VHH binders against Protein PLASTID MOVEMENT IMPAIRED 1 (PMI1). Designs and how they scored, part 8

Target 1, 154 residues: Protein PLASTID MOVEMENT IMPAIRED 1 (PMI1), of Arabidopsis thaliana (Mouse-ear cress) (q9c8e6r131to284)
Amino acid sequence: LVRIGMQKLSCLLSVEVVAAQNLPASMNGLRLGVCVRKKETKDGAVQTMPCRVSQGSADFEETLFIKCHVYYSPANGKGSPAKFEARPFLFYLFAVDAKELEFGRHVVDLSELIQESVEKMNYEGARVRQWDMNWGLSGKAKGGELALKLGFQI

## First folded at step 4 (VHH)

Design a09 (framework vhh_8ghr_2)
Fold by ESMFold2-Fast, scan of step 4:
Structure a09 (fold): chain B 154 residues (1-154), chain A 119 residues (1-119)
Amino acid sequence: as target 1 above (154 residues)
Amino acid sequence: EVQLVESGGGLVQPGGSLRLSCAASGFTFSSEYWIGWVRRAPGKGEELVARISGSGDSTSYADSVKGRFTISADISKNTAYLQMNSLRVEDTAVYYCARDFEYYGFDYWGQGTLVTVSS
């Protein structure tokens, strides 16, 4: 609750929004968007430009960059590891023309991506800086998937 | 009332740089608005180039310009910029500044500024 002794890490979250694909024929003609926001607040949500479904897919071809901060307690020389405060982001597909439709929601904690990248560097000598995501959709879009690539810069 | 005025267009050689400016009046940059650059090449349809949130904390880019163009905003001057580097002949287009409100699409557009990339 109190960030005494914690340091602020400036991060740039990148979300390459590839496509909503393998969609049912009933989805053709709908305009879709992808929303990315901090899980704890609806303020500051970032959305792609709308893309119309054609032949079972909406190809966004847009990359979102979101400036944010992650708080952490650095490792000390006495053997205590670095500790990161959770920074969850919520991702979801929505229909511009039918906002009552729900297609599922997915949460990714940026602090866990940072930790994984650091751990890979420590054990393998190489950092993981891009994550391919393929999430199954629900509701009217059941059977389809949302494809995107996550990354970050510190 | 609401106006968006572009400037900075012109003729430039391939590999060169240009900076476009978009001066806004009649509203204040805030988190409710996004400012975008949309271009239309001769004989082509409209293409989104880049967007920036009114707070300046979020941006987006079309894959065709990612890494070459940078969008920014000066909130105190109510002005958005598009820094275009490594320009290519296919970047030749009229560039429009536009305001996007709550993701419903662009509701106000500037007059456009011509960018010509040729030798």
Scores: ipSAE 0.487, ipTM 0.783, lowest interface PAE 2.0, mean pLDDT 85

Design a10 (framework vhh_8ghr_2)
Fold by ESMFold2-Fast, scan of step 4:
Parts: structure tokens; C-alpha cells; sequence
Structure a10 (fold): chain B 154 residues (1-154), chain A 119 residues (1-119)
């Protein structure tokens, strides 16, 4: 497959799953997992090992890795940075003991993180390749948060 | 058996429109799959022009067609569409429907449908 004017960037996405925390007491005792996948396909989906909720928290402390490709158009001579094709990833918490429960879904576009990283290098001169994420949960876990740290390498 | 069958190609004048259809059989549209439209013009290489997730919630386009082409999917009919507007002579190509099960990797292809844009 030949793409006119496009290049391919091979990436390793890292997802440090810290914890699901500040969970309602009704969640205590449930085993939870966190799933990360490409939004468009279940192929290559990765999950944490199950972690039981104790005193309102499930402390996963596990890092997940996903290999992927991002396509982009090279930077132009007028100072515009490279433009990246969208590469969305879906993140969600699930309960092993109650698969029918939904706690919300979050999408992160890896192409936006890469573009932001390139732009920060141009504006600040500093290297930025890790993002702290804290997302509010819904459903039975409303009031709780999912804490993650995202990074990538090429 | 997995099959993708294209239809809707033909001869059209510059500035005209065509709608291509891709009828899928042997699998069900779902978040496991991507459907893409790839074209090959005479004497040129292949170009991915548009892609949609099998769930229908994500799309992307080549810069050459952005704003002119729209990809869509009817999950209940297991059919994907490519609406092509403001056609140009350089859009003349054989258009293929393809299924991918991994990001940008295609494992099944249709036979192709010819689109000729001529004055």
C-alpha cells in the first residue's frame, strides 16, 4: 500500500495503570481490570491483571505496552509541523465479577500526543513524553477516578 | 467465505459525483474491523483514500480527497459507502474496498470498480 506524501512512524505506547480510587463502598470486594485497545479494532487489546477493590481502591501498579503505527505528512517549509493521521485508543475499567457493569469509556488520540510532543520541543526546548491522566468514573463507580500515566517511544 | 463486492463505478464529468458501495459477506461489521477504500490510477501506485471503523465511529481521509469524499457504513446492511463529490480527472482509478483487522493492515480485498472522470 503506497501512500502519496505519507510516512509511517512505528510507536510503542506505554500505559502505567496506577489505580482506580475513591470508589464507593459498594464496590469493595469486586475484582477490576483496565482494558486498552485501538478504538477501531479489538485486535491487540491488552488488559491488566485483575485487582480487588479494598477500602475504595484497586491499586493495579501495572504497565501495559501496545505496538502500533501512526501515519503522517511531513512538515512543510513554511514552519508548519508534521500532520498526523488520527490514532485513537479506547480505555475502560471493567469488573471481572460483574461484566454487565459499565464505568465509562475514554478515548486518547496518540497522534495528538505525538504532535503535542513535537510542538513542545519547538516552543520550550524541553522533551515531554509522559502524560498524567485522571478520569472520572461513571455508573456504579461514580465519584471514583482512574489514574494512568501515558507515554510513547519511537 | 469473506467477500467484499464493490458497485457504483462509472463514467462521470469533472465536478460530478458518484457513490460507491461495498457489500460485505462472510463477516459482520464490528469494532474488530476497518473498512477502507484504496485506489490505483493507471501507471501509479496504490493510495488509501478513506477508512472507517467497523463500528462506524471513526473515519480518516487522505489529504487529496479531504472535504470532497465522505465514507460511511450501514452496520445493519453490512455495507460501506464512499460518496465522491467535486470529482477531478486525477480521481480516475480503480477503487477497491478492503477489510483490515489491525490498524491499516488489510487482509481481504474486493475485485475493484472503475471510476473514470473525463471531459
Amino acid sequence: as target 1 above (154 residues)
Amino acid sequence: EVQLVESGGGLVQPGGSLRLSCAASGFTFSSEYWIGWVRRAPGKGEELVARISGSGDSTSYADSVKGRFTISADISKNTAYLQMNSLRVEDTAVYYCARGSEYLDFDYWGQGTLVTVSS
Scores: ipSAE 0.000, ipTM 0.093, lowest interface PAE 17.8, mean pLDDT 79

Design a11 (framework vhh_8ghr_2)
Fold by ESMFold2-Fast, scan of step 4:
Structure a11 (fold): chain B 154 residues (1-154), chain A 119 residues (1-119)
Amino acid sequence: as target 1 above (154 residues)
Amino acid sequence: EVQLVESGGGLVQPGGSLRLSCAASGFTFSSEYWIGWVRRAPGKGEELVARISGSGDSTSYADSVKGRFTISADISKNTAYLQMNSLRVEDTAVYYCARDSYELDFDYWGQGTLVTVSS
């Protein structure tokens, strides 16, 4: 009811977690994980397996798949395009052995990625889209970066 | 008592398929716990293969098996499955079913089932 006039799109979000890299030497030996969740709730949060930092890098080489829904108002015959309700996801690095450490947080609105994909599919053909993300880390990991590849299927 | 019992391992040729099962007892699949498959090959350390949430809404896979293996769960039977396709010699290992918390802390393990991929 709160989404009056909206339709539901079932999506599978894929998050290929490549690496946390260029980390300070003080990070060597820590076990790190990456968490992905809907910004609005901790329910359904997913984390990578722990990966130990070696020589300034933690190479996760793991892909997370998250089922989710995005709500949208379909295009009307009067020239208004489809509009997608915001679906923000929160991404962050964490230390398994030192949970008090914070390395920064990043938000990606899945609805914006879907909007781009739908617009391009209309003239390029049906395709799965992928986005490369490289985010700077903070705190004890300052100077390092988190490398991810985002994709989705509908 | 909490128990995880694996089955379905065996000898298979490269390119073949196997389906592993993990029957859980003493607890119910829920959002509090994930079920994972962890393997240990001769002379190697433990490698996580795949995980599934108790709700079934989330999964994860090591990139080495992504696209070849599929994890699933039957909540009513309290059983998790690992469908392994396009098997390679390097997939040879003992496969363990394990329960983990959201903090990636495996607290209960099965006895393991051997998967051998060879010609």
Scores: ipSAE 0.377, ipTM 0.742, lowest interface PAE 2.7, mean pLDDT 84

Design a12 (framework vhh_8ghr_2)
Fold by ESMFold2-Fast, scan of step 4:
Structure a12 (fold): chain B 154 residues (1-154), chain A 119 residues (1-119)
Amino acid sequence: as target 1 above (154 residues)
Amino acid sequence: EVQLVESGGGLVQPGGSLRLSCAASGFTFSSEYWIGWVRRAPGKGEELVARISGSGDSTSYADSVKGRFTISADISKNTAYLQMNSLRVEDTAVYYCARDLGYESFDYWGQGTLVTVSS
């Protein structure tokens, strides 16, 4: 219930929404958006501006930044790394003019990205990592993909 | 009664910096909407530059300005800011502050402020 013995870390999640691409011709002319939210609540959901599909692609070229808190147990003196509590984010594509359409949903746990960065810090120095994501779409958009770049700042 | 008033535009050299302000009156910043900066350059269409949630917890930027521009809000002053660094000739445009109640639902616009980036 209560996060006993854990510290709170202010984090900024960055989501560069590149494009929905290789879309079927039937998708041309639809206005699409990408939604990012904490998995546990619809409060604070962030969406891109709508982008119209042209020639099989919607090129968003917009980066979303979301403030959040991540809880962790600090590293111990015998070499155990810091351990972070799960902070899952839900991502999905939606059609502005056809909200009944579903194109699939994807979950990324920010705590896993942070843990991976901490583990690699000893080898790569103080670099902030960026993760290229390319997710296959479903439903009317089957055969297409959503391209994103994820990052974070502490 | 609702008004958005921009200020801070002007002439600046490439590589320079400029800060735009958007003073809101007739409403208070809340979680129900976003405040955005939209620009219109000569010979180009409108481009959303940056947005900030009324709560201040989320922002977005066009990739063309990401890393150079920073949007912020002072909730107590009911004012939003756009800090523009490393300005390029391509940033020359009229910059508008707008209230966004939903996607493509900008319901109130400022008058616009001209930013010219040249020698």
Scores: ipSAE 0.237, ipTM 0.668, lowest interface PAE 4.1, mean pLDDT 84

Design a13 (framework vhh_8ghr_2)
Fold by ESMFold2-Fast, scan of step 4:
Structure a13 (fold): chain B 154 residues (1-154), chain A 119 residues (1-119)
Amino acid sequence: as target 1 above (154 residues)
Amino acid sequence: EVQLVESGGGLVQPGGSLRLSCAASGFTFSSEYWIGWVRRAPGKGEELVARISGSGDSTSYADSVKGRFTISADISKNTAYLQMNSLRVEDTAVYYCARDSGFYDFDYWGQGTLVTVSS
C-alpha cells in the first residue's frame, strides 16, 4: 500500500532463457514456453515465444526484461545496513498446447540477489550481476531441467 | 479496423543504424497486447526479433540482436519503435510489426518494410 520511510529503487530484471533440456521422449513435439511474473500478481507477466521440443530439448534463446521497483530502508550512520523489502518473482515452464500440464514452480527474490551483489562487492571487491539457474523439472518433464541466467540493473 | 503500418526501412551500410516505426490504429496499447517485430530473410523462416508489452514495462529480444536493437513504445502516440544499431549483413530482411493478443498468436500484421544491409 504505503511504504512510509522507504526509498524506491528502479530495477530491470533480465532473464536469459536458455533451454529446457534432457526432456523425456514423451515431451517431443510439445510447444513449451517459460513464464516470469511478480509472485503477488499476474499483471505484467511475460512469457517467451513458444519453442517446440525436438530430441529432448527446447532451445529458447530469448531474453526477457521486466521493469520493477524494489523498496528499501537506507543504511544509517550508526552501522545498520540497508534493508530491502522482498521482491519475489515466479518462474515456470508451461505447455502451450496442454495447459493442464505442470512442470514445477520456482521463486527467486530479486531483493536477495541485490543484497548478495552488494555484499560481495563490499567484501570481495567483485560484483555478482549474473546468476546461472538450473532447475529440475517435475510432472511429465521429470528428469529434465530448465536453464536460465538471471541478472539485474539499477 | 485494426491496422499496423511500418516505416523507416531502407539501405544501410554495415555498422550503421536504422529506426523502424510501427503506427497502430483501431486499438489502444494496453497490458492485454504485445507488439513484436518479426523478420524474414529471403529463403529463411520467420524470426521474432523483439517484443514490448502494451504498457511498456516488459520487453524481450532474440539473443542474436540483444545489445544492438532496442524496442520502445510511445503509448500516447500508439506507436512502437525498433532502434537498430551496429547493423550486420545478416540483419538483411523484411521486418514486420505484429500484434500479439495472447500466447504468441499474432493476429494482425503490417505489410513489412525492407531493411538491406550491404556495402
Scores: ipSAE 0.136, ipTM 0.591, lowest interface PAE 5.2, mean pLDDT 84

Design a14 (framework vhh_8ghr_2)
Fold by ESMFold2-Fast, scan of step 4:
Structure a14 (fold): chain B 154 residues (1-154), chain A 119 residues (1-119)
Amino acid sequence: as target 1 above (154 residues)
Amino acid sequence: EVQLVESGGGLVQPGGSLRLSCAASGFTFSSEYWIGWVRRAPGKGEELVARISGSGDSTSYADSVKGRFTISADISKNTAYLQMNSLRVEDTAVYYCARDSGVYEMDYWGQGTLVTVSS
């Protein structure tokens, strides 16, 4: 795809992986990790260190960083706001010793976070730089949830 | 011909320090992968103790070594390091340098270097 008239923005996506919590007792003792990658490719994927489930939780307390580019059409002086091309990231929990287990997948489009941050600055005079995420898990981890905090820097 | 070569292992007393080096050839450090240190002790399975992004920007550690071990990389020299401080007898193991190209999918391994912590 030819991106004529678009500019390239270098971004650092930060993912503070807090915990997988309220997990069923059957999950105790499993070593879990969280993976973050661009939706369209496994290249450049990042993962937390393995964390063992104890008393229904795995407390990762680890921040992951991914460098990427987002393409956009800049704002003009006539009141037209900047428009960003989609930049989706895939997030998922995995078991280190049982990779066949699936606990659900979540997609977050970084371009939407950037757009929201720009819109909040225009309306409220403040920039939103962090998003709290709390996603329900499925499969063997059904009933549990994954807690993350997302941010970005330009 | 991709190769990872470890060095710096040896015998050290409890409380001592060692620095391991991992020289990479056949590829250059980049953000496309992570470099990790994996150890294997007699009678135990493999443990990933530390890793660093190929760009050098992010690091992570196993709970067993947090505060004692520090991983770093010299991108210009294509070399990763593991600084091991306050060593314990239970740190005795063969330490491997490995490239992580996926979800703990190590695609290239070094030959390993032995670290013995004993009085």
Scores: ipSAE 0.000, ipTM 0.325, lowest interface PAE 10.8, mean pLDDT 82

Design a15 (framework vhh_8ghr_2)
Fold by ESMFold2-Fast, scan of step 4:
Structure a15 (fold): chain B 154 residues (1-154), chain A 119 residues (1-119)
Amino acid sequence: as target 1 above (154 residues)
Amino acid sequence: EVQLVESGGGLVQPGGSLRLSCAASGFTFSSEYWIGWVRRAPGKGEELVARISGSGDSTSYADSVKGRFTISADISKNTAYLQMNSLRVEDTAVYYCARDEYLYSFDYWGQGTLVTVSS
């Protein structure tokens, strides 16, 4: 793996896992968890404590933290902005008691969130913000959704 | 050869404290694995109580123990700990240390240590 001429930025990704909601009745009683990991590797993955589905909802109310590095080429004095190497994270719901079940996979590229924050600060004067995510589930959980809030700290 | 050996269990009164230790051998603590504490009480199923990443930088807890129990790891000693405070009768269980290879997939278990909370 080659990163010649790039600098690294230490970053803390925060994932507030709110709930899996509007789940079919067939999901009631299952214990669910949410996993967050780097897309390319299982190393350093984090997951919520198990939460049992009751009345169509699993209310995790848990925040996960992942320390990572994002690599970038710094801005130059000739007007070129900083460029960040892609840092995709994979998010997915899983059943503790039925690991063969798939409910869909969602990818967020942390480098895009960082670039968006820098862009807003430069053009809109906005502060770094929290991103509300609400993703539709598939498989046995089709019709339900996973609600998360993402943030990062440099 | 991977082994996990628990110690520190015993009899304690309600409101008391205990610290459990889990000594690991045959592998080195790293971000590749999580270490968990799982308990089993008579008449109850298994409950995952707490987890820590092998690197020591991430932890999680069951709602039943959040704020009372603290999991930690000494990477140089290859040992994980569970500090149990404000113990209740319902915390009475056999506590197992387990290596979580990923996503609650425990591949190695200790023998268990009994914790009894009673007057």
Scores: ipSAE 0.000, ipTM 0.158, lowest interface PAE 15.2, mean pLDDT 80

Design a16 (framework vhh_8ghr_2)
Fold by ESMFold2-Fast, scan of step 4:
Structure a16 (fold): chain B 154 residues (1-154), chain A 119 residues (1-119)
Amino acid sequence: as target 1 above (154 residues)
Amino acid sequence: EVQLVESGGGLVQPGGSLRLSCAASGFTFSSEYWIGWVRRAPGKGEELVARISGSGDSTSYADSVKGRFTISADISKNTAYLQMNSLRVEDTAVYYCARDRGYDLFDYWGQGTLVTVSS
């Protein structure tokens, strides 16, 4: 539910999928992919091309771009900053050859990235453009990590 | 019958631009499918270049082409495009249009169009 008077902002989320790395030897030879979707629905999910694990890593070298909308209440001239409605995205690694395996789930709220970028611009006069993410994996991939770079444009 | 037909390939100088087209027939662009461009250079394996959702709302690019290539779709014409700018000799390859069901399950492929970047 959105309030009357909220503005709808067209946004492009960028997800640079770098690598799944430092994986156990038991993962070698599996084909892995990374899935990104809105947390509340499986519709419109985006996934990388599968990449085979070799010597403990899968180097995806792919960037995903996802169009979405974020709702917000505008800033006012009294010093109140813009307020953004939550827009959470779910990220997870999956195995094409073993779909029953789970390696953990990570949530990033795009509204929080936008808010941080706006606040930094207002207070320091500089924009934050990219967020480096390095997430620990679980299950059969425990000890490994997923490296991503997130960005957005409005 | 599902068909994908590529056009627009050719010879171009380094730094040049080229636009590839992929005309689809036998199915309608929808959220069930992505359309991808896959290239194969002489003596090398297949490389995914770019993908676009059938609705046109999401795209992806290989990092090697990000910022230089742009994928787009005209849903009303059932046609996908690959705009290639700042071409390099290493972009020389046969470019294939393919329908992507996910999990590298490309179920239909075009015949390919040759792109040669040379001086």
Scores: ipSAE 0.139, ipTM 0.619, lowest interface PAE 5.5, mean pLDDT 84

Design b01 (framework vhh_8ghr_2)
Fold by ESMFold2-Fast, scan of step 4:
Structure b01 (fold): chain B 154 residues (1-154), chain A 120 residues (1-120)
Amino acid sequence: as target 1 above (154 residues)
Amino acid sequence: EVQLVESGGGLVQPGGSLRLSCAASGFTFSSEYWIGWVRRAPGKGEELVARISGSGDSTSYADSVKGRFTISADISKNTAYLQMNSLRVEDTAVYYCARDSGELYSFDYWGQGTLVTVSS
């Protein structure tokens, strides 16, 4: 009943984790990882291999994949666009040997990326298949940033 | 009674190949867990060389082994494998199979380890 009239879209989210960069000198030598998961559950969470900070950066250069479903109500013939149910993903940097450290948490709603992709195709004749993301870090990593590239397949 | 049992280690010459196996019992491979291979050489720290999701569809490798090692899993047999090709003297280490919770790189169960010696 909650999803009456909705259709299910199978998606593969890809996350190219480029680097954590411009890190304070106090971070040098720490092993870092990046975690991506559905916001509401740890089941199916994926993580990069550990990468050691050297010269203020940890260059992961690793792509992570998560399979998921997004629910939506189809577009009507009167100009009302398709409506997608929220599908939030949580992203965060962590220290392998110092898990008490927090560097901030970032949420990306996959339904919004899908909506944007559909809108770009309809109005600009171009497809948005990849999103470059750069997030400022907090805590001990304040002043640094996390660089990622997001994409999806349907 | 969760148990991981490694096999397949041995002595090989540089450029040779070995296939390591990790038989799991007391739990079933699922999306909740990752299986990793961690090695430790004499006088060196631990290095995570490869990971595979419990579903078998996602893999990751350390830069030191990319293109040479391949991790795989047979979900029906609850067994993970590490195919090691183009072996180098610096690959000499004890190789451990370990279970990861899939979020924190916290390995909660480890195998006994299997020795891999690459020498002429």
Scores: ipSAE 0.028, ipTM 0.492, lowest interface PAE 7.2, mean pLDDT 84

Design b02 (framework vhh_8ghr_2)
Fold by ESMFold2-Fast, scan of step 4:
Structure b02 (fold): chain B 154 residues (1-154), chain A 120 residues (1-120)
Amino acid sequence: as target 1 above (154 residues)
Amino acid sequence: EVQLVESGGGLVQPGGSLRLSCAASGFTFSSEYWIGWVRRAPGKGEELVARISGSGDSTSYADSVKGRFTISADISKNTAYLQMNSLRVEDTAVYYCARDYGELYSFDYWGQGTLVTVSS
């Protein structure tokens, strides 16, 4: 990726991990965690503390923070808006003592959230403060959902 | 080659404080690794109580110790610390220092453990 002429934004991504819920009874008693990292590298990955499944849910109620940079090209004077370089993050649920289990992986591009926030302010006069995410799980957790809330600060 | 050596365990009264140290050798603290403190209480399984990134800028804690325990690292000395305040009888356990690759709480190297006894 060519970053010539691009500027850098320092960003703090916040991930409020609410719960893995509506899990099958066979999941009860497993210790689960949620991992968040940059898609391209495991360096700087963060995880919740382990949470045991009880009555079909693991209620993490933990907020994770990741420092990152987002690169962008300013408006060029031709009427073109600022353009942001992709900054994808990978999210996934894991079982602490059963690492062979896969429950699905989800990608969110932070640059798209930033772009959306800028566009909302410019065209609607509104600001998006937080994004509620609710993703269906797969594998042994099929039928369950991972609930979390994303935010960022510049 | 790779070793983690704990120290600082002992007997303490409820409400007291202890500071555990974990001296690492054979590798350098970096963003690739996390250092964790795992305890095993009598009659219970293992509990991860605190974790710090090898760069020293991210920490996490079990709900059972939040607000009472503080994990820190001296990167230049390759040493991690666990400051334990307001100790309770329930904190009685063997405390292990462990290295984690920052994914799935996969601990690849463990110290020998240090006993912490909180007397009634």
Scores: ipSAE 0.076, ipTM 0.526, lowest interface PAE 6.6, mean pLDDT 84

Design b03 (framework vhh_8ghr_2)
Fold by ESMFold2-Fast, scan of step 4:
Structure b03 (fold): chain B 154 residues (1-154), chain A 120 residues (1-120)
Amino acid sequence: as target 1 above (154 residues)
Amino acid sequence: EVQLVESGGGLVQPGGSLRLSCAASGFTFSSEYWIGWVRRAPGKGEELVARISGSGDSTSYADSVKGRFTISADISKNTAYLQMNSLRVEDTAVYYCARDSGYELSFDYWGQGTLVTVSS
C-alpha cells in the first residue's frame, strides 16, 4: 500500500517461548512446535525446535527472533503523537506428528506494542519492556495454555 | 528437479571435528525455506539436530548438539553447512540434509544421507 509521509522503523521481534502446559493426558508423547509469522504471509516464518509433551507439558524454553519493518508517521509539533501502521504477527502451536490438529491461533500487532512502549516512555521514563502472554489453547489441547514473552529492539 | 546432495561424512575419532556440506539445486535459498539437518542412528528415531532459514538470519539447534554444532549457509553458493565439533560416539548416525517449506517442520525434499562414524 501507499505509505506517503511515513518513515520505516527496523525492528527485531523476540519471542521467548516458555511452555505449552496443563495439557490433557491425550497430548502426552506428541512433539509440538510453536510458529510465529507475519499474519499475511508464511515467508520468513520461524518455529521452535520440536519439544515432546511429558506429563502435560512441553517446555520449549527457546527464544525466536524475527527481523521486520514497521511504518510510522512521526509526532508533530502540534501535539499529535507518532502513528504506526499495523504489523500483525500470527502465533500458533502445532503438532509435528499430527499436522491436522489445530490448537488455536493468536494475533499480536507489533505496532500496538511499540505504540504502548513509546507512550509509557513519554509519561514515566519506562525501561525496555517485555510482555507476558498466556493464551488458552483449543481443540485437542483445550484446557491447556501457551506461555511466551514478547519483546522488541529498534 | 529439486536436489539436495550431502558430502563430508566419514570416520572421526571422539573429540574430532567434521564439516558436512549440502549443495542444493533446482531452487534458490530464500526466506520461503528452512534447511535442516536430520540424523538417524541404528535403532533410534529421527532427530532434527540443526536448522537455518534460507535467508541465513535464523538458526536453531537440538539440546544434544547445542554449543558443539554450527549450521551456516552460503546463499551465493546455494549450499548449507554443518560444522560438527567435539564429536561423541553418540553422534554416530546417517545425516540427512532436508528442505522445510511447510513452516511446521514439514520436510518435502531430502538428500541421500551421509554416514558419520565417531569411533577410535
Scores: ipSAE 0.422, ipTM 0.759, lowest interface PAE 2.8, mean pLDDT 86

Design b04 (framework vhh_8ghr_2)
Fold by ESMFold2-Fast, scan of step 4:
Structure b04 (fold): chain B 154 residues (1-154), chain A 120 residues (1-120)
Amino acid sequence: as target 1 above (154 residues)
Amino acid sequence: EVQLVESGGGLVQPGGSLRLSCAASGFTFSSEYWIGWVRRAPGKGEELVARISGSGDSTSYADSVKGRFTISADISKNTAYLQMNSLRVEDTAVYYCARDTGYELDFDYWGQGTLVTVSS
């Protein structure tokens, strides 16, 4: 599929997987992983190594790096800003030993993070930074949260 | 038969660099498989160091080595590499190359291991 009038931007998405924390006691002993993938395909899905829940927490201490492309229409010199095609990523916690369990799903559109970053850099004194994410979990992990730090390089 | 063969281990001083190689045979690097480096220091359990997808598009690192170690793959040579920079005494371990399917999160094949000693 040819994307006429669009250019391809090489990106490196970084996902620092900190912890699943404040988990119910019923979760203790389960091995958990975090999956990150492009929303539209399971190809290229990236998972952390399993981490066992102890005392209500699984501390992953692992950073995932995902090389991808974002398509965009460059600024045209008329005063129209660059526009980016959506690049959504799906994030979710899973149990290695109990794959039927679901703890919620979260979507982050990388194109929106890039757009926000270039807009902030165009503002006086603006700087790009990591995004700290603390997502509430559901199902058997309700009351717990997943802590991540997102970043990207172009 | 699937085989992973490590090389490049040795003695190095703190702050030094070392490059490990993992030559794979019996299968081809593809998106189906990930290659990881796992280390075991004396008296400690196994610790994931770094992983790379067979396509080379995704990597991961333990936070303890992030920024110091770089994993890479030469798909045409069916070989994975671990470039280890700014080595510390606590990096002393036997380093294993291992294959996982990514989906099951289990290592199904392991190399023999190569010893890395960081000492003055």
Scores: ipSAE 0.561, ipTM 0.820, lowest interface PAE 1.7, mean pLDDT 85

